# Ledger of designs, part 375: VHH binders against q9y6x5

Target 1, 379 residues: q9y6x5
Amino acid sequence: LPPKLLLVSFDGFRADYLKNYEFPHLQNFIKEGVLVEHVKNVFITKTFPNHYSIVTGLYEESHGIVANSMYDAVTKKHFSDSNDKDPFWWNEAVPIWVTNQLQENRSSAAAMWPGTDVPIHDTISSYFMNYNSSVSFEERLNNITMWLNNSNPPVTFATLYWEEPDASGHKYGPEDKENMSRVLKKIDDLIGDLVQRLKMLGLWENLNVIITSDHGMTQCSQDRLINLDSCIDHSYYTLIDLSPVAAILPKINRTEVYNKLKNCSPHMNVYLKEDIPNRFYYQHNDRIQPIILVADEGWTIVLNESSQKLGDHGYDNSLPSMHPFLAAHGPAFHKGYKHSTINIVDIYPMMCHILGLKPHPNNGTFGHTKCLLVDQWCI

## First folded at step 16 (VHH)

Design ha41 (framework vhh_8dlx_2)
Fold by ESMFold2-Fast, scan of step 16:
Structure ha41 (fold): chain B 379 residues (1-379), chain A 119 residues (1-119)
Amino acid sequence: as target 1 above (379 residues)
Amino acid sequence: EVQLVESGGGVVQPGRSLRLSCAASGFTVSSNWMSWVRQAPGKGLEWIGDIYYTGSRFYNPSLKSLVTISRDDSTNTLYLQMNSLRAEDTAIYYCAKGKDYESIAFDIWGKGTLVTVSS
């Protein structure tokens, strides 16, 4: 029988939550599996970009999902909704479910993972759910487990996405111990439900399961705002994305817009596209705007108004607060092994190896994840 | 006394709906994983569905559109709502308590209630 893998994402699960809160079900999962304590995500540290990097192994400049709101200067198209179903936005890369379906006579299944309800290179996940945030975790899990057991050709790659703890992280901020404790306990209970469901259906012993996330969360404040309207009049530019990374499309000379912005706030870095730091790997794509503003951790860019967010993400990917974790269990993985750090782009070639797929060219390094795997030499 | 007592069974016509009850004593349904299981005459046990202590509900995929599991925490009672009953739904229906959250085993069973779908 071909190997099977279930990839689960809890949006906005900051790595250090594992040290500051109790997760009995997740801890039981890790005890007989592996834990990567920090996953260094891609810049910008946003939901759609990082979810697509996990399944393609590519930096955002390479896979083309460069933000949750985008403008393509060549085609004049705008991605203004995170649920935009135009394949144009997704076609710059080949996600693992497409590779799974095209290289092998196998099926893929998806419960809400970004991109899975879009035909990419004329291929859509074999089984999928149209994105709807009101659909419960149990309904998503029930569909995934049904498809894992009752598919022809067999489902070998399945994905499951859940919006928490990101939504609550934004609402309460990660420093709200009382509210975050309640939210994270509920997530741990959902992990318990997941494991128990897989055991009851006879899937647990033969299924590889990865639990991960796309980014972390940092505390914001009404005392840490950058008012863009105090820097430049809105008539001089079109705003493509606002905070904490602002994407600026000039209506006048680019240098003039840059000069108005470059010294406006000590808590914001202003880059011409060609001056964006190489370490971000965020430059070589038509969807990256001519001027990018990057707020310092915990600072919010606003347009002469207060922010309602007490937590946010999108910041510099070197910040530990932006890092998620990765936990995994199954026949491919060692038991009781802890690893310090991998890059989020390393997940893709590891998953290809587990599934026996030839990876498309990617930015990941298989060597970084080989110590997690039983069939690899680490010592 | 620690026990589960099913009720609400009987003879019902095809196409009708029926609600079964399971009264728990000596423990709380809301603190435990609870299941409904049935056994047709001469057949093995068939799992219908679960409700976990979290409130999450999982169903046998072949039955999902036909059944709903719920609980009333104030009366410590578990329910199974069945719609569009067919002759093949004739069975003894059991409620059961999971032994613990990490185990697939049941430690408390009701004696069952007979549902006959006829005529």
Scores: ipSAE 0.012, ipTM 0.473, lowest interface PAE 8.9, mean pLDDT 90

Design ha42 (framework vhh_8dlx_2)
Fold by ESMFold2-Fast, scan of step 16:
Structure ha42 (fold): chain B 379 residues (1-379), chain A 119 residues (1-119)
Amino acid sequence: as target 1 above (379 residues)
Amino acid sequence: EVQLVESGGGVVQPGRSLRLSCAASGFTVSSNWMSWVRQAPGKGLEWIGDIYYDSSRFYNPSLKSLVTISRDDSTNTLYLQMNSLRAEDTAIYYCAKGKDYESIAFDIWGKGTLVTVSS
């Protein structure tokens, strides 16, 4: 039988939640598998960019999903969360499900992973669900397991996405231990349901399962706001994205806009596109705007208004609060092994190896994940 | 000897179409990712697009509706089809081979073929 892989994402699952809360089902999963304690994600630390980096192995400047709200200066197109189905935005990279389907006539299945309901390079996931946040985890799991067990050609790559704990992290903030303990317990129960379902269907022993996330979460406050209207009149620019990374398209001279912004707040950094730090790998794409503002951790950029968010993400990817984890179980993985850190772009070449696929050129390093795999020497 | 040789350039009137060829020797185009890149007079290099071993294609968004990349594996040849040519398409056109599947670098370049769009 061909190798199979199920990739599961719990949006906004900060790595240190594993140390601060109890996860009996996840800990049982880890005991018989592997744990990567911290995954260094890509900048900006947002949902669409990082989910696409996981499945392409590319930095955002290379795969083209550079934010959840974008403007392409060459084509004059606008992208928003409500209009993510235009293939134009996703065509700068080839995600793993497309490569999987083009090699050896394999099938892919998807339950809500960003991009899987879009034809990318004229290829859409063989089995998919149109994105709808109202669909339960159980319904997503039922469809994925049905497709894994009843497909021809066989489903060898499957994805499953869940919006929590991100939604609750925004609403309550990660420091609300009472509310966060309740939502995280529910997630652990869903992990228990996932494992039990795979065991009942005879899939568990032969399926590789990765549980990961796209980013973490940090605490925000009404006491930590940056009012952009205090810096510059809104008539001088078009706002493409606001917080915590603001994307500014000047309507007047770029230098004048930059000079009005650069000293406005001690709690944000203001960059001309060419001055964005190289370590972000966030410069070489027409969808990255001429001026970028980066708020300090826990600070929110606003337009003469209050923010309702008690938690947020999008901040500097060197911040531990922005890092997720990765846990995995299956025939490809060692049992009871813990690893300290990998880069989120390293997940793609590892998954290609497990599935026997030739990866497209990518920013990941296979050597970083070798110690997780039974068929590799740990260097 | 490992090399890429472009051909098919020349003088073309605005609005017309042109197909460029790139003949490879010493390696197989279908086993590598391949690119087209151009350089207009007084300008830097501009990426046109890529084709990979699995025939998936990437294009510069500003050029996507105007160009098509293809290959003929039997003749080990890469092609660039260009439509609705404009004066600003005047450039030296290069084909290039990707170095490996781990990097986005090129290791082999052709000498280029000149395309001039004018009456």
Scores: ipSAE 0.000, ipTM 0.174, lowest interface PAE 18.1, mean pLDDT 89

Design ha43 (framework vhh_8dlx_2)
Fold by ESMFold2-Fast, scan of step 16:
Structure ha43 (fold): chain B 379 residues (1-379), chain A 119 residues (1-119)
Amino acid sequence: as target 1 above (379 residues)
Amino acid sequence: EVQLVESGGGVVQPGRSLRLSCAASGFTVSSNWMSWVRQAPGKGLEWIGDIYYEGSRFYNPSLKSLVTISRDDSTNTLYLQMNSLRAEDTAIYYCAKGKDYESIAFDIWGKGTLVTVSS
């Protein structure tokens, strides 16, 4: 039988939650599998960009999903709805489910992973659910396990996405221990349900399972706001994305807009596109605007209005608060191994190796994940 | 001038074979990954296959046994060999260039060549 892989994402699961809260079900999963304590995600540290980086192995400038809100200067198209189904936005890369379906006589299945309800290069996941946040984890799990057991050609790659703890992280902030404890306990219970379901269906021993996330979360405050209207009149620019990375399209001379913004707040950095730090790998795409503003951790950019968010993400990818973790179990993985750090783009070539797929050119380094895998030599 | 020009399309009888050519100018096909894509009348784009820098080939599984992608580096030309043509293969066939080594996106498309499979 060909190898099978289930990739699970709990949106906004900050790595250090593992140290500050109890996860009995996740700890049992890790005991007989592997844990990567920190995953360094791509900039900007947002949901759509990082989920697409996981499945393509590419930086955002290369795969084209550069934010949750985008504008393409060449075509004049706007991506303002996070559930945008126009294939145009997704066609700058080939995600692993497309490669899985097109290289071998195999199927892919998806429960809500970003991009899986969109035809990409005229290929949609063989089995999928249209994105709907109201659909329970149980219903997503029921569909995924049904498809893993009852498909021809066989489902060899499956994805499962869940919106928590991100939604609660935004609403309560990651420092609200009472509310976050409740949410994280529920997530641990869902992990327990997942493992139990796979065991009951006879899938557990032969299925590779990765549990990961796209980013972390940091605490915000009404005392940490940057009011753009105090810096520049909104008539001088079009706002493409606001916070914590603002994407500015000038209506007047770019240098004039830059000069009005450059020294407005000590809590944000202002970059002309060509001056964006190379370490971000966030320069070479038409969807990256002429000026970007990057707020310091915990600061929110606003337009003469208060922010209701007590937590947010999107900040500098070097910040530990922005990092998720990765845990994995299955025949491809060692048992009881702990690893310190990988890059989020490294997940794609590792998954291609597990599935026996030839990866498309990517920014990941397979050597970074070698120690996790039983069929590789670790030094 | 950077461009891709397809040729070799036309009317073909069912069951016959046809080879399409794609001539590249302004860049080298062997230094890039290249694709074939088709679009039937009134339908979306259907990916046929890719060939990479090192010669690795990937095909749509529904078409795998019916098509072969190759290139001639000396003439800077990409080919699509199609066998056992059926009426459902009637489409405009495009060749496309991958954007770069860091990206799987396409940055250059040919104008297309029409293949009509008719008795």
Scores: ipSAE 0.000, ipTM 0.111, lowest interface PAE 20.3, mean pLDDT 89

Design ha44 (framework vhh_8dlx_2)
Fold by ESMFold2-Fast, scan of step 16:
Structure ha44 (fold): chain B 379 residues (1-379), chain A 119 residues (1-119)
Amino acid sequence: as target 1 above (379 residues)
Amino acid sequence: EVQLVESGGGVVQPGRSLRLSCAASGFTVSSNWMSWVRQAPGKGLEWIGDIYYKGSRFYNPSLKSLVTISRDDSTNTLYLQMNSLRAEDTAIYYCAKGKDYESIAFDIWGKGTLVTVSS
């Protein structure tokens, strides 16, 4: 019987929420499993980039999903619709479900995880749902559990994605205790439903379950806006992505555009592509634009307008507010173990180990996750 | 062609309900932050509300009880349902698209549809 793994993501679940709110169902899950208190994600700290890093173990410059809105300078293609099904955008890496299916007698299942409704290297998830935000968590869970129990060859890797608490984090901001308490309680109830469904179907005892997220959330304000129109006219550049990391494609020489932007705001760093800090691992890809603007935490880049966002992410990945957590339960994991920090790229080689798959070359370090696993020695 | 086309406007009596449609082409409404905005004669733009690509809806607090935003992903159409219309609801109504699925900055606007509330 091959090992089985279900990977669950609650988008925008900031690690600090665990300390500021009550999660009775998640705490019961952790009590008999493992908790990683902080996961250091990749830059930029956005949904599509980080979800693809989880399943490839690669930095964004290596897997090619470098933002939620992209322009490829070599092919002159644009990615600005999150449902773009062109494999071109996803083919710079091999996600774990593709590798899982290329091994003998294995299937994959997916409920809305980014990239799973796209044929990548001519391979699409064996069972999948086309992305549709209107589909309930219950329907996603019903499909995943059906596929885990009723598939041949057996589903050994399954993914489940949920849009909250990210949507509410943007709307209310993470400091709105009343609204965030309500949203996070509903998420905890969904975790309770997940565990009970798996127990009722006889899946719980033999299934490895990882609950994680792609990024955190920070408080924004109408008092913390950077008006790009005050510094440069639209005739000088094409805007590929706006906030909090703006991607600038110059229509005139790059140095002239840079000189107009470099003193625009004390709350924004302006980088020529070759000057982007090495620690970001955000330089070596044709989809990274010639000039990148990076706003300070809590600051929003705008075009002569007000911002409706009270919370945002995409900021520097060294910021604790941008970090998610990871919790896991199952036969591969210790019980009642807490770990401080791993890198988000470390999740991929850990998952490959659990599933008995040979990982593709990746930026993760298996040694960082050894203390979580029962079949490994903790250094 | 990338465009937004509003329809459903016209002359409506006070107290009635009206549903406006916004048909999108060249992109999908479910993949974007979509908004409704209006402009009354001699007034500035007033934000009505939006729908996030993940399905969450946000409304102007002054209008929340009077309007509902929805979409039909199968027909790639955005809707604005308005109830209990008043003379002060007379305006040109626009739908607008955000630049990407997390952006609230608008890069595409429809040409607008006129709603006149009069006896």
Scores: ipSAE 0.000, ipTM 0.282, lowest interface PAE 16.6, mean pLDDT 88

Design ha45 (framework vhh_8dlx_2)
Fold by ESMFold2-Fast, scan of step 16:
Structure ha45 (fold): chain B 379 residues (1-379), chain A 119 residues (1-119)
Amino acid sequence: as target 1 above (379 residues)
Amino acid sequence: EVQLVESGGGVVQPGRSLRLSCAASGFTVSSNWMSWVRQAPGKGLEWIGDIYYGDSRFYNPSLKSLVTISRDDSTNTLYLQMNSLRAEDTAIYYCAKGKDYESIAFDIWGKGTLVTVSS
């Protein structure tokens, strides 16, 4: 009878999609559960960083997954391949599935959540799927539900990751109502399938389910490009990450590179590492490069070429377009409760509470999520 | 060798159905964003639809009821099923691989297969 939790992520699900499109299945889920309208994610607003923040409760500078493409200046290692199984990148934090397996005689299960196919602190998710984008949502769901029902020790924490609506948001842009309507309706149908599958298997009544996302999406344009090659010769630096947050490793004096970049575009802020705004919590890690460039919302940094993407993310985490939502249902959650905003790092201590786990030190505040929970007082 | 080869084009009568094939080599269709695109004589490229990530499919709204995109992962082949063909469907049909999942650009194109709808 231990508490069970399924954490589901639909990559790139911008919070205001809920107000601009109809989601009959998701709205039925919310009606009998809780909705957090905006989740303020961590900077940079990218997939790997934010997915790891959800399961660790830490800012990127603390958990070490600081971008989807990284370079560690001390060890000289490079990360840009989602199939890289090197634990080095993930070992600066302890994700919740590791804590779940180590504190209690419990199992974890994972369908594609970032990091779950890597041994972290010598512990890999008890059941997992190697990352493969071609595997259907149905196959991921079938494996997760099989493991939730047929595990010893019991699976008490499970994760499920899906690449949409992020892939379509990038390709068509979030303002393409026809294509976005189609992808979002498909996602709502997948949510309906998820609920129905859990009901048919007798899991629904005793399972806590969180549906959330890592970031939003903003509209980009060929009219909003920053050509980095027009400001600095590529022989002066190594490019670690490009857009919308460029990570610059100088090959010459750092101050010379900074001076060439600082007035390059009115739509880009250039920071020496020590000058990165404190509010980003993006400074104290060897994987954060000596100079970062932060494009304004909807602007794309390019290297003497056009960008084909019509939507992007990675921008300032204060932007509403970068915010996802969180919906939840289950015995731990109130029914029909609506909450305005939480921080993405708050999800981790809430999940630890639901599972009865002692959280590792983290940047979340349990008080921010207590009103969602039936066993807590709001005031 | 990285390539896409379309087949199945030809002359068909109005109202009939046709299935086009696209054989991929040097990469896996199930791991990539795959598209069908057509070009009618004297006109620009018209997007038909996409398939990627499991069974996710997206169609041009004007064509959605008339076409189905599918793939056979065991033979690394992409398909376009077309129903209720009209004279306006006369075009060269291309399959294309997306450069990455974030991009609307294609890095690999087939050479095309001609479909002519005539009585």
Scores: ipSAE 0.000, ipTM 0.315, lowest interface PAE 12.9, mean pLDDT 89

Design ha46 (framework vhh_8dlx_2)
Fold by ESMFold2-Fast, scan of step 16:
Structure ha46 (fold): chain B 379 residues (1-379), chain A 119 residues (1-119)
Amino acid sequence: as target 1 above (379 residues)
Amino acid sequence: EVQLVESGGGVVQPGRSLRLSCAASGFTVSSNWMSWVRQAPGKGLEWIGDIYYGESRFYNPSLKSLVTISRDDSTNTLYLQMNSLRAEDTAIYYCAKGKDYESIAFDIWGKGTLVTVSS
């Protein structure tokens, strides 16, 4: 029987939540599986970019989803909402569900993972749900487990996405212990539901399950705002993305815009595209704007207004607050093994190995995940 | 004492609704997966549905449109709401607790409550 893999994402699940809160269901999952304590995500540390990096193994400059709001200077197209289903934005890479369907006579299933309701290279997941945040975890779980159990050709790769704890992290901030405790307990209970349902259907023993996330969360404040209107007039630029990484398209000379912004705030770095730090791997794509502003952790860029966000992400990917974790269980994985850190781009080649797929060229290193796998020698 | 006690059964007219209760003691309903099961006279056990830790619910497809399982964590009570009752719904109704996080077996059962649907 071909190997099967279910990839689950809980959006905005900061790695250190595991140390500060109790997760009895997740701890039972980890006890008989593996835990990677920190996953170093890609820059910028946003939902769409990092979810696409997980399934392609590519940096954002390579896969083309460079932000949650984008402008392509060559085609003059705008990407500004989560309902944009234009394949143009997603076609710079080949996600694993496409490879799974094209290399093998196998099916893929998706419950809300970003990009799975878009035909990419003329291929869409065999089973999928159109994105709708109002659909319950129960309904997503029902669909994914039905497709895993009853499909011909078999579903060998499945994805499941949930918006929490990201939505609550933004609303309450990660330092609100009372509200975050309630939210994280609910997530742990949903992990319990997932495992119990897989056991009830006889899927648990033969299924590889990865539970991960795209980024973390940091505390914001009304005392930590950067007002762009104090430094530059709106007539000088078009704003493509605002906070905490602002994407600036100049309407006048680029150097003049840069000079107005470069000393605007001690809590923001201003980069000409060619000066963006190499360690970000965020430079070589037409969708990256001529000037990028990067706010310091916990600072919010605004336009002469207050921000209602008590938590945010998108910051420097070297910050531990931006890092998610990865836990996994199943026949491919060791039992009771803990690993310190991997790169988020390393997940893709590991998943290809588990499924027996030839990976497309990618930025991940298979060697970084070898110690998680029973069929590999640690380096 | 660890136990489950069903209540709310009785004689009910066809087409009416009925809500059964299952009071738990000695353990917390929200920390376990729970089920409703029934047995009609002279027939085997029929699974009605489950509710899991995060309130994910799964039903027998034959009964899905007619029943709703819920719980009240403040009173440590499991409920079964039944609508459009028919004569074939006459049965003893049991609630049951799952054994643990790994098992698909039950370890605690109630004694049952009789529901009779008759005109």
Scores: ipSAE 0.643, ipTM 0.868, lowest interface PAE 1.1, mean pLDDT 92

Design ha47 (framework vhh_8dlx_2)
Fold by ESMFold2-Fast, scan of step 16:
Structure ha47 (fold): chain B 379 residues (1-379), chain A 119 residues (1-119)
Amino acid sequence: as target 1 above (379 residues)
Amino acid sequence: EVQLVESGGGVVQPGRSLRLSCAASGFTVSSNWMSWVRQAPGKGLEWIGDIYYGSSRFYNPSLKSLVTISRDDSTNTLYLQMNSLRAEDTAIYYCAKGKDYESIAFDIWGKGTLVTVSS
């Protein structure tokens, strides 16, 4: 039978939640599979950019989804809504479901993964659900398992996205142990449901399953606000993205806008595009604005308003609070193996290997994930 | 026009139940972070709970055993079910819409509906 892979994302699942809370279902999954304790994501540590990096193996400057809100200087298009279906935004890379369909003439299936309801290079996931936050995890799982079991040509790559614990992380903050405990227990129960559904349908023994996330979460406070309106008049710039990484498009001379911002707060760094640190790999794309503001961990950039957000992400990708984890189970993976750290871009070439696909050029390193795989030598 | 309209308030005896409704127009409740908030006489705003997607509901821990939030997506209406009402539940009850899907800051509020718990 051809190899099959289900890629599951729980948005905003910070790696150290695994150390601070109990996950009996996830621990049973890991016991007979593998765990990567930290995944170093790409900058900026936001949902759309990192979800696209997982499935392309590329830094944001290379795949073109550089933020959840974007402006393209060449075409003058605005990505103003996360439900924007314009293929223009997604066409700078080839995600794995497109490669799967074109290279192997196999089907792909998707339940809400960012980009899967958009035709990319004239190819849309064979089976997909239009994004709708009201659709339950159970309904998403029902569709994915039905497509994995009943498709022709066979579904060999499937994705499943869930909005938690990100929504609760924003609402309560990651330090609210009572509320986060409740939310994380619900996620663990959903993982238990996933495993039981796959076993009941006869899929479990031959399916590779990856459970991962796009980023973590850090505690914010109304006492840690940077009021951008106290730094610069709104008439001098267009705001493309606000917090914690602000994307500034000057309406006047760029140097003048930079000079008004550069010493405004001790809790943010101000960069001209060409001065953005090389380690971010966040420079070489027309959708990256001429001036970028990067808030320190836990600080929120605002426009003369208070923030009720108690948790956030988007911060420096070197911060452990921004890191998710990766767990995997299936015929391709060792049993009971723990690995310290991989880069989020390493997931793509590993998945290509599992599916027998030739990866497009990417920023991942297959060697970083080979210790997870039964058909590879670790050392 | 974008608005929220609460209804169902009134005078209720202690120990009884009450269901409040919130009708939305100009946007879809199922696509937004929706909240119930109350304000007792002479006090600040107290968050009751939120609903975002199908099975996910967030409650103030001090109120969780006493309230249930639900919605009817076909009628674009949000509900708050309250059980075992006490005198301290006397307040003006508001429904509110979050600014965006990741934000708990509110940009649209209803006018409120008064609930009085008295003998």
Scores: ipSAE 0.000, ipTM 0.267, lowest interface PAE 12.7, mean pLDDT 89

